# VH-VL binders against q8wwc4: the designs that were tried, part 23

Target 1, 195 residues: q8wwc4
Amino acid sequence: STEEKPQQHQKTKMIVLGFSNPINWVRTRIKAFLIWAYFDKEFSITEFSEGAKQAFAHVSKLLSQCKFDLLEELVAKEVLHALKEKVTSLPDNHKNALAANIDEIVFTSTGDISIYYDEKGRKFVNILMCFWYLTSANIPSETLRGASVFQVKLGNQNVETKQLLSASYEFQREFTQGVKPDWTIARIEHSKLLE
Below, E stands for the ipSAE of ESMFold2; O stands for the ipSAE of OpenDDE; V2 stands for 0.75 times the mean of E and O plus 0.25 times the DockQ between their complexes.

## First folded at step 8 (VH-VL; framework fv_burosumab)

Design n1 (at its last look DockQ between E and O 0.03; V2 from the best seeds 0.00; counts 0 for: pae E 16.7 > 2, placed apart)
Fold by ESMFold2, look of step 8:
Structure n1 (fold): chain C 195 residues (1-195), chain A 119 residues (1-119), chain B 106 residues (1-106)
Amino acid sequence: as target 1 above (195 residues)
Amino acid sequence: QVQLVQSGAEVKKPGASVKVSCKASGYTFTSYYMHWVRQAPGQGLEWMGLINPSGGDTSYAQKFQGRVTMTRDTSTSTVYMELSSLRSEDTAVYYCARDYGWEGYFDYWGQGTMVTVSS
Amino acid sequence: AIQLTQSPSSLSASVGDRVTITCRASQSISSFLVWYQQKPGKAPKLLIYDASSLESGVPSRFSGSGSGTDFTLTISSLQPEDFATYYCQQYDNYPTFGPGTKVDIK
């Protein structure tokens, strides 16, 4: 038989109010159109954003589990080397807070898009993606000053405290003709956890 | 309602190829890895490989490297597994299975596709 | 590849019996182990994840324990619908499965 995926006591609707600069939204759509028009007719910023959300959930889980060998093909080598040291020094509850369940990612936004050529004419695109996710990990509130804390009602008198955390992942791809079209994660930032 | 529906049973001769489909519904297709697992009659489960449906990247178990190809079509939410150079020991039920939250374990399975290889 | 073994390979039990199945890994896998139930002619069904967490809709008579290399699935009071084959699977790296334990009616 088919059953729903397990999660907290019951599903709770979360209302997250945020304000985005509408000029930034227009600017990202223009840059996405330029990628489509000049680099890749199959490129879609909407499809990319969904894949990036998927990659964030996957990579953040592997980071929390210290499975660095599995990250070698997804994350730039220099970035992964620096992350190994930072992640292994974290307390276990902070490591657990790195992981973002796909269902707990409340908001995803496109940050900066960089489109450029190097001195040899290679074509590059960098896309910064920002993610906001809820965690039930037990993180001391003084460590997460300025982070939003949400209470969710589970059942009649149950309250679960969740914290809203943010992360920024920068994706890079070379669009030069004849180069395999792979995205690599070139920068990872988990606010307050890896700073 | 999460549902994985696979193509029907196949009968093949040794040396042929088979392509099994798995159509996903009830969830965001590109947010979860899809795996293939087979089971010979009366035997245990054997992992074959995975595909990331967002980018189409694959990873195959060493035993199947060079004989298996996994692809996907995001417009129909369908993954495919093709196994070439079939032998009698490839007779098995082939399952597609959804990875839960990228964890590496499977919360939903297709109904299975019986592939029989006979001389 | 991480090898899993299961013990016993098969067992016979009566309704109401307590049943214990073990799974051993060739190296530490922390708690990254799941248990599946498979009835004849059906796809496997997830029972336990993270070694000890019960999947939603699975009866409370099922429980899992262990960490590192040694893991146990327990059925506290066997019911007629529990006669099946049980597989462990690790997810510390790319998946591997145990060989299965068949639970039959005595």
Scores: ipSAE 0.000, ipTM 0.483, lowest interface PAE 16.7, mean pLDDT 80
Fold by OpenDDE, look of step 8:
Structure n1 (fold): chain C 195 residues (1-195), chain A 119 residues (1-119), chain B 106 residues (1-106)
Amino acid sequence: as target 1 above (195 residues)
Amino acid sequence: QVQLVQSGAEVKKPGASVKVSCKASGYTFTSYYMHWVRQAPGQGLEWMGLINPSGGDTSYAQKFQGRVTMTRDTSTSTVYMELSSLRSEDTAVYYCARDYGWEGYFDYWGQGTMVTVSS
Amino acid sequence: AIQLTQSPSSLSASVGDRVTITCRASQSISSFLVWYQQKPGKAPKLLIYDASSLESGVPSRFSGSGSGTDFTLTISSLQPEDFATYYCQQYDNYPTFGPGTKVDIK
């Protein structure tokens, strides 16, 4: 009896080529330079971006599931409170569309980086990250004006229709001496879902 | 043409200080970060620190904190690196290097200054 | 700190040979990598930036490739003036250098 080796389904990775604004790219590089130069020499924009991608996938899933208690340590309190109200009122298909699978994140870009001091002299760095991801959530095309619909064929599987969505997450870290060096999410936006 | 001209070779005793100069020309001096990199004989390159265009801010490698001071004189277009409490391990060629566009790599280098620390 | 390694540490080649040097980072650094050439008694000279961009004035026989953790410098046809030590350097965070690769004449 020849045991048929299970055919390993090769996951076709869709690469979405996004147009990056060259000016924004230069700004990001300069600000990243300033961060490792004066705030944290171990800072890596590359590692940060990878971490942010993982955080986005995790947080977006929790949001879709309305597991707000699990977000208390990850998302700023003020933002979380607003999100509770907005997300809870969403239809189920819209909630499902919030969830981003890490394997379905097709593009990640670094937006604006801000370095600022508050009135108390505390130092903060904010980094805006933009994500593009595919969702299988059934959202009427009329409600997602401008969203691209893609037909994705993975191997020998049936053609599945997926929509391309975008989200922006702003990460914040305080660089004041004596403060724990943790990144928190200070802003969450999902285009056409949570504005 | 961009030029970085450094001061001459130095011989110092352990515990002494050395101050190396780097005179820049051929570009807008106050627009570029300047870095210092050293190289021990037969060894690789080691980043020491940087100084901003205005000379008001510096960032040093942890290894040299407390012993290194970088300064800038805009009137003479000169950057200085002073290293104190010298040890035999500080024997090296010291380079000033211009930062390219605030990126963290170097497009122009000084010719190097040999600093020998010996008893 | 991001650590860089180079392979080989040294090699012997003849004029006209194709030479390939590898640089590996301890973590992903995207394309934030440069290559320098250093001759004895001289300062390093910038060859490649952003992993694959050729610096102005550098001969086209030099090329760089790679992203993430693995990078390569290639000299398509080695010339007499190319015998030197080559260093990679990352600038994703504070600058660190590879240990260098010495290219000697065979």
Scores: ipSAE 0.814, ipTM 0.924, lowest interface PAE 0.6, mean pLDDT 92
ESMFold2 (binder alone), look of step 8: mean pLDDT 94; pTM 0.946

Design n2 (at its last look DockQ between E and O 0.34; V2 from the best seeds 0.00; counts 0 for: pae E 22.7 > 2)
Fold by ESMFold2, look of step 8:
Structure n2 (fold): chain C 195 residues (1-195), chain A 119 residues (1-119), chain B 106 residues (1-106)
Amino acid sequence: as target 1 above (195 residues)
Amino acid sequence: QVQLVQSGAEVKKPGASVKVSCKASGYTFTSYYMHWVRQAPGQGLEWMGLINPSGGDTSYAQKFQGRVTMTRDTSTSTVYMELSSLRSEDTAVYYCARDYWESGYFDYWGQGTMVTVSS
Amino acid sequence: AIQLTQSPSSLSASVGDRVTITCRASQSISSFLVWYQQKPGKAPKLLIYDASSLESGVPSRFSGSGSGTDFTLTISSLQPEDFATYYCQQYDSYPTFGPGTKVDIK
């Protein structure tokens, strides 16, 4: 076999395989069906996952910019309060690493789904979503466990190094009759960045 | 053993209403959701909605919202589907179908009720 | 809403033939797909649920396969009583049905 030069393409897709398995996927579908059957006949885990991906990109960008006032309607009050100190104290490169560009979210996975009722009959659903995304932010490799992906643009002089990061956002909605049907973010974890 | 027996064929004029019954036997009536599915002549199947016979709660397909009403009578183990403001395109066979343990697929079907809407 | 397509829309086959029918969903529905058989003037009959699980009392010549968006119903050796229309239905969300595949005597 003859190898005359290395080839790298801008359109290559990287696959992250670390957090999905068929048993968890089946359990997730069963719980999604229960939401459909008992709470919301228009609910689809596939449609929710796309919306959650959009929300992750939006919220993570605002968080990296320290625009906490804009997050007050999207993120639970106690979560946002805890995050303000941690995010503000981060170095700029770590803050930049929080932001996920929608086009660079390479993998989305549904984690745990929690369905529960309180004593007064209020109905809650929590859905944990896990996201893997690429960043150009310059962060120490000992902080992260992600993989690097190199992109070569059409120009001969451009080389770009990217790192793979993960984040987990837990979405919560109250399905009690008469309550406004809003999803809020009840938990935020960015791997190693917000420890 | 499980049986779903529906009421007989009906002929209606446009603008009228029709009420189709589905009597269940051979199982615990309140433990299974009941759905209604229709089939126009020579056409495929179309889901109309469901009822939970335990509490009487209903959910209807968007297309039929405002025209369909589903009810039940637990003393006779019977589900009813009423469709109002009938149009010629409502001409179809209407089936009741038992939901397998709230899964969303149907293990038993009624024999069907032909409803003809004609001038 | 989740749309289902089926192919072919109709086919002609002889007794003993192997018959394959395909159902395709507009989005992933995992394994939440069921197959029904319907004969003229009769209600649909459940054949297969969960994409590949055979309903009690259904002959073993029927089998289902697939996941995600592409699903297949197979009849390994067609019998005279198998001439019917076959429908797929998804139950990942609001039930929707495929348009049907008619299997006729050739």
Scores: ipSAE 0.000, ipTM 0.412, lowest interface PAE 22.7, mean pLDDT 80
Fold by OpenDDE, look of step 8:
Structure n2 (fold): chain C 195 residues (1-195), chain A 119 residues (1-119), chain B 106 residues (1-106)
Amino acid sequence: as target 1 above (195 residues)
Amino acid sequence: QVQLVQSGAEVKKPGASVKVSCKASGYTFTSYYMHWVRQAPGQGLEWMGLINPSGGDTSYAQKFQGRVTMTRDTSTSTVYMELSSLRSEDTAVYYCARDYWESGYFDYWGQGTMVTVSS
Amino acid sequence: AIQLTQSPSSLSASVGDRVTITCRASQSISSFLVWYQQKPGKAPKLLIYDASSLESGVPSRFSGSGSGTDFTLTISSLQPEDFATYYCQQYDSYPTFGPGTKVDIK
């Protein structure tokens, strides 16, 4: 009985080299410095980015499934209402394309960080996160003008065609004294799917 | 050339206060954050806090909140750190350190000021 | 607070030796790590920033590597002036330091 050695599926890690604008990187770093200096000393932009990635994967899946009730605590009410209308009207293949698997997120970048006070003197921090992820959803190439199509061959498996999509999520936290320190999603954008 | 020159060694009794100065030269004083870091004898380095370029905003480590005050005098290009209610555990060399462009690490250091707290 | 550990706490080496010091963070800090050299009775001196960038004026025998949680400082050929204590420091959050590694002459 020749025990077939389990073929170690070499997971080909697709490295998407995103050109981060050095200027934006420096700006982001300075703002991150200001956050731990004056708002939350325990704040870590690295940890935040990891958390944001997880949140993105989770929220995007729920969106694709139209489970809006489960998003009420995670997404701002105004945004959720608008999303419900937009997502519900999408074709099924577009809905499926909203979902990002954490393992298929190939690139994460920090966009703009904003620190502002509202008219009532409340303090807010907004952090825009940008994600690039692969989807197996069959979206016509004509509708995704500019989306890169990749053929991914994993070992001896059939060549699977995946599309690279991008999404932007803006995370907001209020730093007013006495307010619960929770991050909420204040904006969701899926390029070419949800504008 | 960037220079940070600190005040001389201090000997204090428990319960007293100490104020250490750091005079900066060789760069635009009002463009850089200044930090204070201390080091107990034979021990590692401990961050105490920072003061912004204008001197209007400070951030202190939780351990020192209520006991430390950092100030800045732009006319003399000097930063001050005052520590009150001194304890024996506060015996250390105190350093001023310039922040590199709001990064959180330090490119230039003062020579250090030894503060001894003894009964 | 992000905690840093260093290994070893101390080592003895000879002139010309290759020396490697490790710094480990309690959580991922990307590349936001610096290395300092401190000689007795002196202030720390910046050697490496952003985990692997050499500070101006620092000899090329010093190098830094690593990302995430594990970082390394390497001295390719130890010189007499390199006997000192070395500290890592993270700046992903409020500044915290490693406990230091003392490099003594053998």
Scores: ipSAE 0.875, ipTM 0.954, lowest interface PAE 0.5, mean pLDDT 92
ESMFold2 (binder alone), look of step 8: mean pLDDT 94; pTM 0.950

Design n3 (at its last look DockQ between E and O 0.60; V2 from the best seeds 0.00; counts 0 for: pae E 12.8 > 2)
Fold by ESMFold2, look of step 8:
Structure n3 (fold): chain C 195 residues (1-195), chain A 118 residues (1-118), chain B 106 residues (1-106)
Amino acid sequence: as target 1 above (195 residues)
Amino acid sequence: QVQLVQSGAEVKKPGASVKVSCKASGYTFTSYWMHWVRQAPGQGLEWMGLINPSGGDTSYAQKFQGRVTMTRDTSTSTVYMELSSLRSEDTAVYYCARDYWEGYFDYWGQGTMVTVSS
Amino acid sequence: AIQLTQSPSSLSASVGDRVTITCRASQSISSFLAWYQQKPGKAPKLLIYDASSLESGVPSRFSGSGSGTDFTLTISSLQPEDFATYYCQQYDSYPTFGPGTKVDIK
């Protein structure tokens, strides 16, 4: 949905490579409509997606800096615990690759939306958000299988190499009566960087 | 050919209720949501709520919560909107409108004038 | 609730004129905006959805543009049957309508 095509000195462009699944898009639109109809009449898919993009940029930066204490209210406890071990064991260039600057997020896609009740009758909505972002962090090609490499020309001989990575963040909100209606991050996946 | 045919005009006194019908034809009734939108004379459009005919679930605008009831009869492909405790400001044309779960309305009924006067 | 405003509230125009109507939202609604035409005594008719997509059977002289908070409806060459009131409607959340723009014969 987000596309970055900067133009410098004509004849050069930055190309966005991500595509959404057409069938998933239709199912996602139906599920988003059901949220505002049944759960929250002020729910806005546009507002949610922009907030999710901001959250991704913020959380991914904090992860790259190993500032886990600042993530305790944003990320589910069990997810954060698993992430601490995995992120601290990463080489510095891989940690740097986790961070997504808000201006370098070139494509955002709403993935599947899950609406369900658990065995205890608690009501949940999960929204999967997929992000594609550019990074200058240099990671080895054997780790970066499937990523695209971009060259950006900013002058007559200027060439800048950036790599395109993807991440998936699953946001969860509990709609059970009496529970604070906040979104938390219930799953974090960074392509090729975290399992 | 999709068609939404509404019941005839009504004249009511303040404090009464009114029930407007909307009969759908030319499509699969339970595959589309039905909304109700009203328009006071000389004024704009005001969304009232919706019903999912496949199960009868409803969602109402907060302004009408407690005064509006929407129901459906799948055997006749008909949606009903009942508005209670009528006031003079409820004088309006009431429309049913079809939605394929996107939130905009591709087909509208012809409208039902409801006049509330003493 | 997402409020919509429209401008102008009314205008007078001649057959053949180019007409532009704007709709502004109180917050970003991405491209989730529809335009309707309503003639006196008639139900609204859908013209445009997703800000710029023309509904089937609507004449090509109608076009829509915009995203975020600012949207326009354009009639490139006004016809006698186009004298009507035009409403925008957002569906990023529960539906709300703009106040309407009346297009009259000059």
Scores: ipSAE 0.000, ipTM 0.511, lowest interface PAE 12.8, mean pLDDT 80
Fold by OpenDDE, look of step 8:
Parts: structure tokens; C-alpha cells; sequence
Structure n3 (fold): chain C 195 residues (1-195), chain A 118 residues (1-118), chain B 106 residues (1-106)
């Protein structure tokens, strides 16, 4: 019995050099500082970003599958309702393109952080996260004007053509005393797919 | 030149309170956060808490909650740290440290030795 | 709380030696790490911030590297004034310090 040695899948790390605006980076750092200083000492922007990446992969997959019921606890009700209408009307190839695999997320960036109080005195923090991911979905190039097409060769496998897509997810947490400290998704945008 | 000058050494009994001052000069006092860090003899550094530039908001390490009070006087450019219910374990050098919205410390006071002994 | 460890806890070196100190975080902290030098009876002095940025006025023989969980402070050529204790400090969350590394004269 020849024990087939498990082929070590060489994870080709694609380094996407995203030019982050240095000004935005400084702003994000300051705002991240304010979060642990004012609201939650245990808050870590690094840990949050990792969690957000996982959430994005999970939520985007559910969206692609039109499993909206499973998103009720993760996505704001108003956003989910709008998404249900938009996603349901998409062609299948566009739906498939919504799904991001964790391994195909090539770049993650923290966007703007907002701290605000509502009229009732509730405290909220919003963090915008931007993701770039590769998709194998066959979307006509005419529809994805400006999307970069990459040829990815994984080991000895055939060259696969993948497209680079971007998505923005806004995460919100209420910091009012007595409220469960859960992050919810308050906004979802998929460039060229869901606007 | 940026300077942080702290008050002199203190000797206290267990159960007493101590108030340490940190006078700042050479920069815009109301633009920077101030932190307090202590160091027991022969030990490492321990973060105690911070006070915002306006002096209206503070955040304390859980270990010191209920015993520590940080205040700020803009008119004198001075920050204060008061620690109550002192114990022998509170024997340490206490430092004020400046922070410009980042969480690391570019300038430090010279330190104030607080000795708690029966 | 994010915990930091340092290696070694102490070392002996000679003037002119290359010295390397390691700091490890319990979780990823990106580049939110600072290094301090402390001499006996003195306050800590900032050397490096953002893992690799040299503080103004600090000699170029000091350098920092690393990201995520593993960081390194390097002194390319140890000088007599460099004998001290060195601390790493993270600021990804509320500040915590490493236990320190003492650099003694051999």
C-alpha cells in the first residue's frame, strides 16, 4: 500500500501592493487609539481586522448563496432587506463573484473610523474595511471595466484566469452600557456588482 | 525643550494616599495625552492609566480601578496621579509619560519614588 | 491583555559587539511596537517606534525590525553608553511592556 504523501499545497502568497494614502493611515491609527482609550481598553485594531476578514469571507459566501436568513444576526436589518432585493436579481455569475474565499483575499485595508452619538445618547463606532479578492467567476470584461485580470499558476496546475474584485464592509458596534458588545455589519458594497 | 518635572519622593504608611504631580513645559500642554507608568524596585514597567488632553476623560488599568485618580490642571500645565489605600506592593517609582495620540511615550518624567512601609 | 516576552532576559557583551534582542507578542500587533532604553535610576528613553522607526536623536546603530508577533532590536556596534535594560512595548491595545533585557559588560 503506497501511502500517497499528501501533496503540500504551496500557498502562493500574492502580495498586492496597495498604495494606502499615508494620511488615511495616520487617521486610522489615531482613531484606533481613541477606541481603546475611550471605549474598550482591550480593543485591538489588528485583531479586529483579522476578524473582519473572516466575517467578510463568511458573509460574502452566504450572500452568493442567497442565504439571507443566516445573515440576520450579522447584518443590519435595513441593509439585509436591500441586499436581498439586489442580490436576488443578479445573474448567477455575478452572484458567484460575490463570494470571497479567505485564501483568495489578497489585500485588506482599514478605511475610515467614525465615532458618533445618537439623539438618545447611545455611542457607536463604525469601522470601514476594504477587501480585495480574486474570483474565478466568469464575468464579462465589459461589465467589469477596470478590473485587473490575473493569471494565477498554482504549482504544477494549469494557469487559471482570475479577476480582482473589491468590496467594502462597514462594521458597527454600540458602546452603550448594558448593550451586548457585538459587531454588526451596517453597510455592504461590492464594486461593480452591488452598488 | 520638552520637560516633565515630577514631585519629590514620598514615604507613606499602608492605607494612606499619595498624590504625585507632573509639571509639563516646552510644548502645547492641551494637545497631548498623559500616561502614568510605575516600576517596582528591580521589576519591569506597568501601565496605570491615561488622561486626555482636556482632562475630562480618564482610563485606568483594571488593577488600579477604584484606587487611582488622574487629574489635569491646564492653568498650571500639571497632571496629578493620586493612589489611595496604599499597600507595600505599591512601593515603586512612578512616571508620567507623554503620548501624542499613538500609545507610545516620547517623553518621560524623572520619576517619583513612593515607599509604602509600616 | 496582550503579553510580551523578551529574549534573552540578560546578556553580556563587549564594546563593538553586535547585540540582538527579541520581543514576542501573544497575538499579532502589526507594527505597533516601541523600544525603550533604561539606565539605572533613570526614566526610560524612547528608541524605536512603529517597530522600525528611529526616534529623533537616537544613534543609527540602533535599529528595529519585525511585524505581527516577532520583533527585534539590534545594536550594530555596542558602545559604552549602551549598557542598560531594554524594554519593548505594544500599543495595539492598552499599553503593555515586555519584561526587559539587561545588557551587561562582559
Amino acid sequence: as target 1 above (195 residues)
Amino acid sequence: QVQLVQSGAEVKKPGASVKVSCKASGYTFTSYWMHWVRQAPGQGLEWMGLINPSGGDTSYAQKFQGRVTMTRDTSTSTVYMELSSLRSEDTAVYYCARDYWEGYFDYWGQGTMVTVSS
Amino acid sequence: AIQLTQSPSSLSASVGDRVTITCRASQSISSFLAWYQQKPGKAPKLLIYDASSLESGVPSRFSGSGSGTDFTLTISSLQPEDFATYYCQQYDSYPTFGPGTKVDIK
Scores: ipSAE 0.797, ipTM 0.913, lowest interface PAE 0.6, mean pLDDT 91
ESMFold2 (binder alone), look of step 8: mean pLDDT 94; pTM 0.955

Design n4 (at its last look DockQ between E and O 0.04; V2 from the best seeds 0.00; counts 0 for: pae E 18.5 > 2, placed apart)
Fold by OpenDDE, look of step 8:
Structure n4 (fold): chain C 195 residues (1-195), chain A 118 residues (1-118), chain B 106 residues (1-106)
Amino acid sequence: as target 1 above (195 residues)
Amino acid sequence: QVQLVQSGAEVKKPGASVKVSCKASGYTFTSYYMHWVRQAPGQGLEWMGLINPSGGDTSYAQKFQGRVTMTRDTSTSTVYMELSSLRSEDTAVYYCARDYWEGYFDYWGQGTMVTVSS
Amino acid sequence: AIQLTQSPSSLSASVGDRVTITCRASQSISSFLAWYQQKPGKAPKLLIYDASSLESGVPSRFSGSGSGTDFTLTISSLQPEDFATYYCQQYDNYPTFGPGTKVDIK
């Protein structure tokens, strides 16, 4: 019995050098500091970013499949309602392009962090996350003006043409005493697909 | 030149309170956070808490909540740390440390030895 | 709380030696790590911030590297004034320190 040695899938790490605005980076660091200083000492922007990446992959996949019921606990009701209408009207190739595989997320960036109080005195933190991911969905180049087309060779496999897409997800958490400390998605944007 | 000068050594009985001062000079006092970090003899460093530039907000480590009070006097450029209900385990050198919204410390006071003994 | 460990806890070296100290975090902290030098009876002194940025006035023989969970402080050529205890400190959340590494004269 020749034990087939498991083929070590060489994960080709594509390094997308995204030029983050240095000013935005500094702002993000300062605001992250404020979060653990005054709201949650255990808060980690690094851990949050990793979690957000996973959430993005999961939610985007559900969106592509039009599984809106499964998103009710993850996405704000108002946002979900709007998304349901927009996504349902999309062509199938556009729906497929919404789905981000976690292994195909090439870049993650923290955008703006907002801390605000509502009229009732409730405290909220919003964190905008930006993701860049590769899709194999065949979207006409005319629709994706400015999208970079990459040829990705994974090992000995045939060269696949993939397009680079971007998405922005805003995560919100309420820091009011007695409220469950869960992050919800308050905004979803997919550049050139869902605006 | 940035300087943080702390008050002198203290000897206290268990159950007493101690108030340590940190006088800052050589920079814009109201632009920086101030932290307190202590170090027991022969031990590592332990973060106690911080006070914001305006002196209106504080954040304390859970271990010291209810026993520590940090205050700031802008007129004298001085930060204070008061620790109550002292125990033998509170014997340590206490440091004030400056922070510019990052969470690391670029300048430190010389330290204040607090000894708690019966 | 994010826990930091250091290796080794102590080492003996000679003047001119290359010294390497490792700091490991219990979870990824990106580059939110600082290194301090402390001499007996003195306050800690900042050496490195953001894992690899050299603090102003610190000799170039000091360098920091690493990201995520594993970090290294290197002294390229140990000088007599470098015999001290070195601490790493993370600031991804509330500040915590490593246990320290004592560098003694051989």
Scores: ipSAE 0.726, ipTM 0.874, lowest interface PAE 0.7, mean pLDDT 91
Fold by ESMFold2, look of step 8:
Structure n4 (fold): chain C 195 residues (1-195), chain A 118 residues (1-118), chain B 106 residues (1-106)
Amino acid sequence: as target 1 above (195 residues)
Amino acid sequence: QVQLVQSGAEVKKPGASVKVSCKASGYTFTSYYMHWVRQAPGQGLEWMGLINPSGGDTSYAQKFQGRVTMTRDTSTSTVYMELSSLRSEDTAVYYCARDYWEGYFDYWGQGTMVTVSS
Amino acid sequence: AIQLTQSPSSLSASVGDRVTITCRASQSISSFLAWYQQKPGKAPKLLIYDASSLESGVPSRFSGSGSGTDFTLTISSLQPEDFATYYCQQYDNYPTFGPGTKVDIK
């Protein structure tokens, strides 16, 4: 039985437009049930996904604005250090493309869920969330993980050009008894922008 | 056939340490939690903690934190439980027990009697 | 910590008797309850998980029921090999065990 230990490379293959992988969906639901059963009776993968969408919108906006001091409580220290270096070297239009408007996040999916204990006996859960969002920022290249959408209407001044981008945020929470029940972002990827 | 074979009985003095082994066979060692449960003579079952053999991560019952250490050797499919600063109330049979992420124990070792006598 | 109690603490019964053992939790544990059989000098053996699901290889005379805080283990027709101590165990949180119910030969 290998149902509880997906390989690392498997996480990135779940960014698929049009439908989700049915086998990966079953694994995700089993792991979400295990979190509920053994760690937190108030845990709901549905409620988590809604909150993760809000967090993605908030964190991505702070990232685009280079407000790294406000991210210190939300993002793991090593991740934030690497992001600061990458983001500050981006052109302004690429920085603007990082920001996801909550109303323009068109699809979210749950990727891999991992449950583990570290060498100190601390209990951790990691949940990978994948987001597809529309942006009006001008990005010249397309990603393998993203798609471009363009609106062109002849005879109508309501023409708006938008691109579809994807991002992956990995959320981590320590479930050790007595630890504050907070989620921290342990991994951030924005296709073509920060990868 | 799933088997959990534990090391033999031990007699220890107060203040000493004991290390009990549990060798697993007949299944994928790293796919299951291993728990330790003890039973004092004439008494019920008491959970001590668990180890995930995949990464060696542990979680201990609060009563035993600071005195218990659980480790594993994936090359021999063996889990170890070490209990330090032994007292007479630590006299018990110590069991290893397998858990497929659910929290109940489908297979148990034969038990290891540890006697602590002054 | 979730505390479990069992009733009765002991009982005497004859082969063929119907035996019922109860387990009560200090808070709701949904259906996350297991039952074990333990004979003298032996390790516990899993009988029931999820309150009512029979473990593979366990005779059908054993059954479990309940949810929330109140659970029962029933042996419909006691056999000579069933004289043992029976423990409930919750796994809603860190595992805890009931104090056991001893079933003796009458």
Scores: ipSAE 0.000, ipTM 0.436, lowest interface PAE 18.5, mean pLDDT 80
ESMFold2 (binder alone), look of step 8: mean pLDDT 94; pTM 0.953

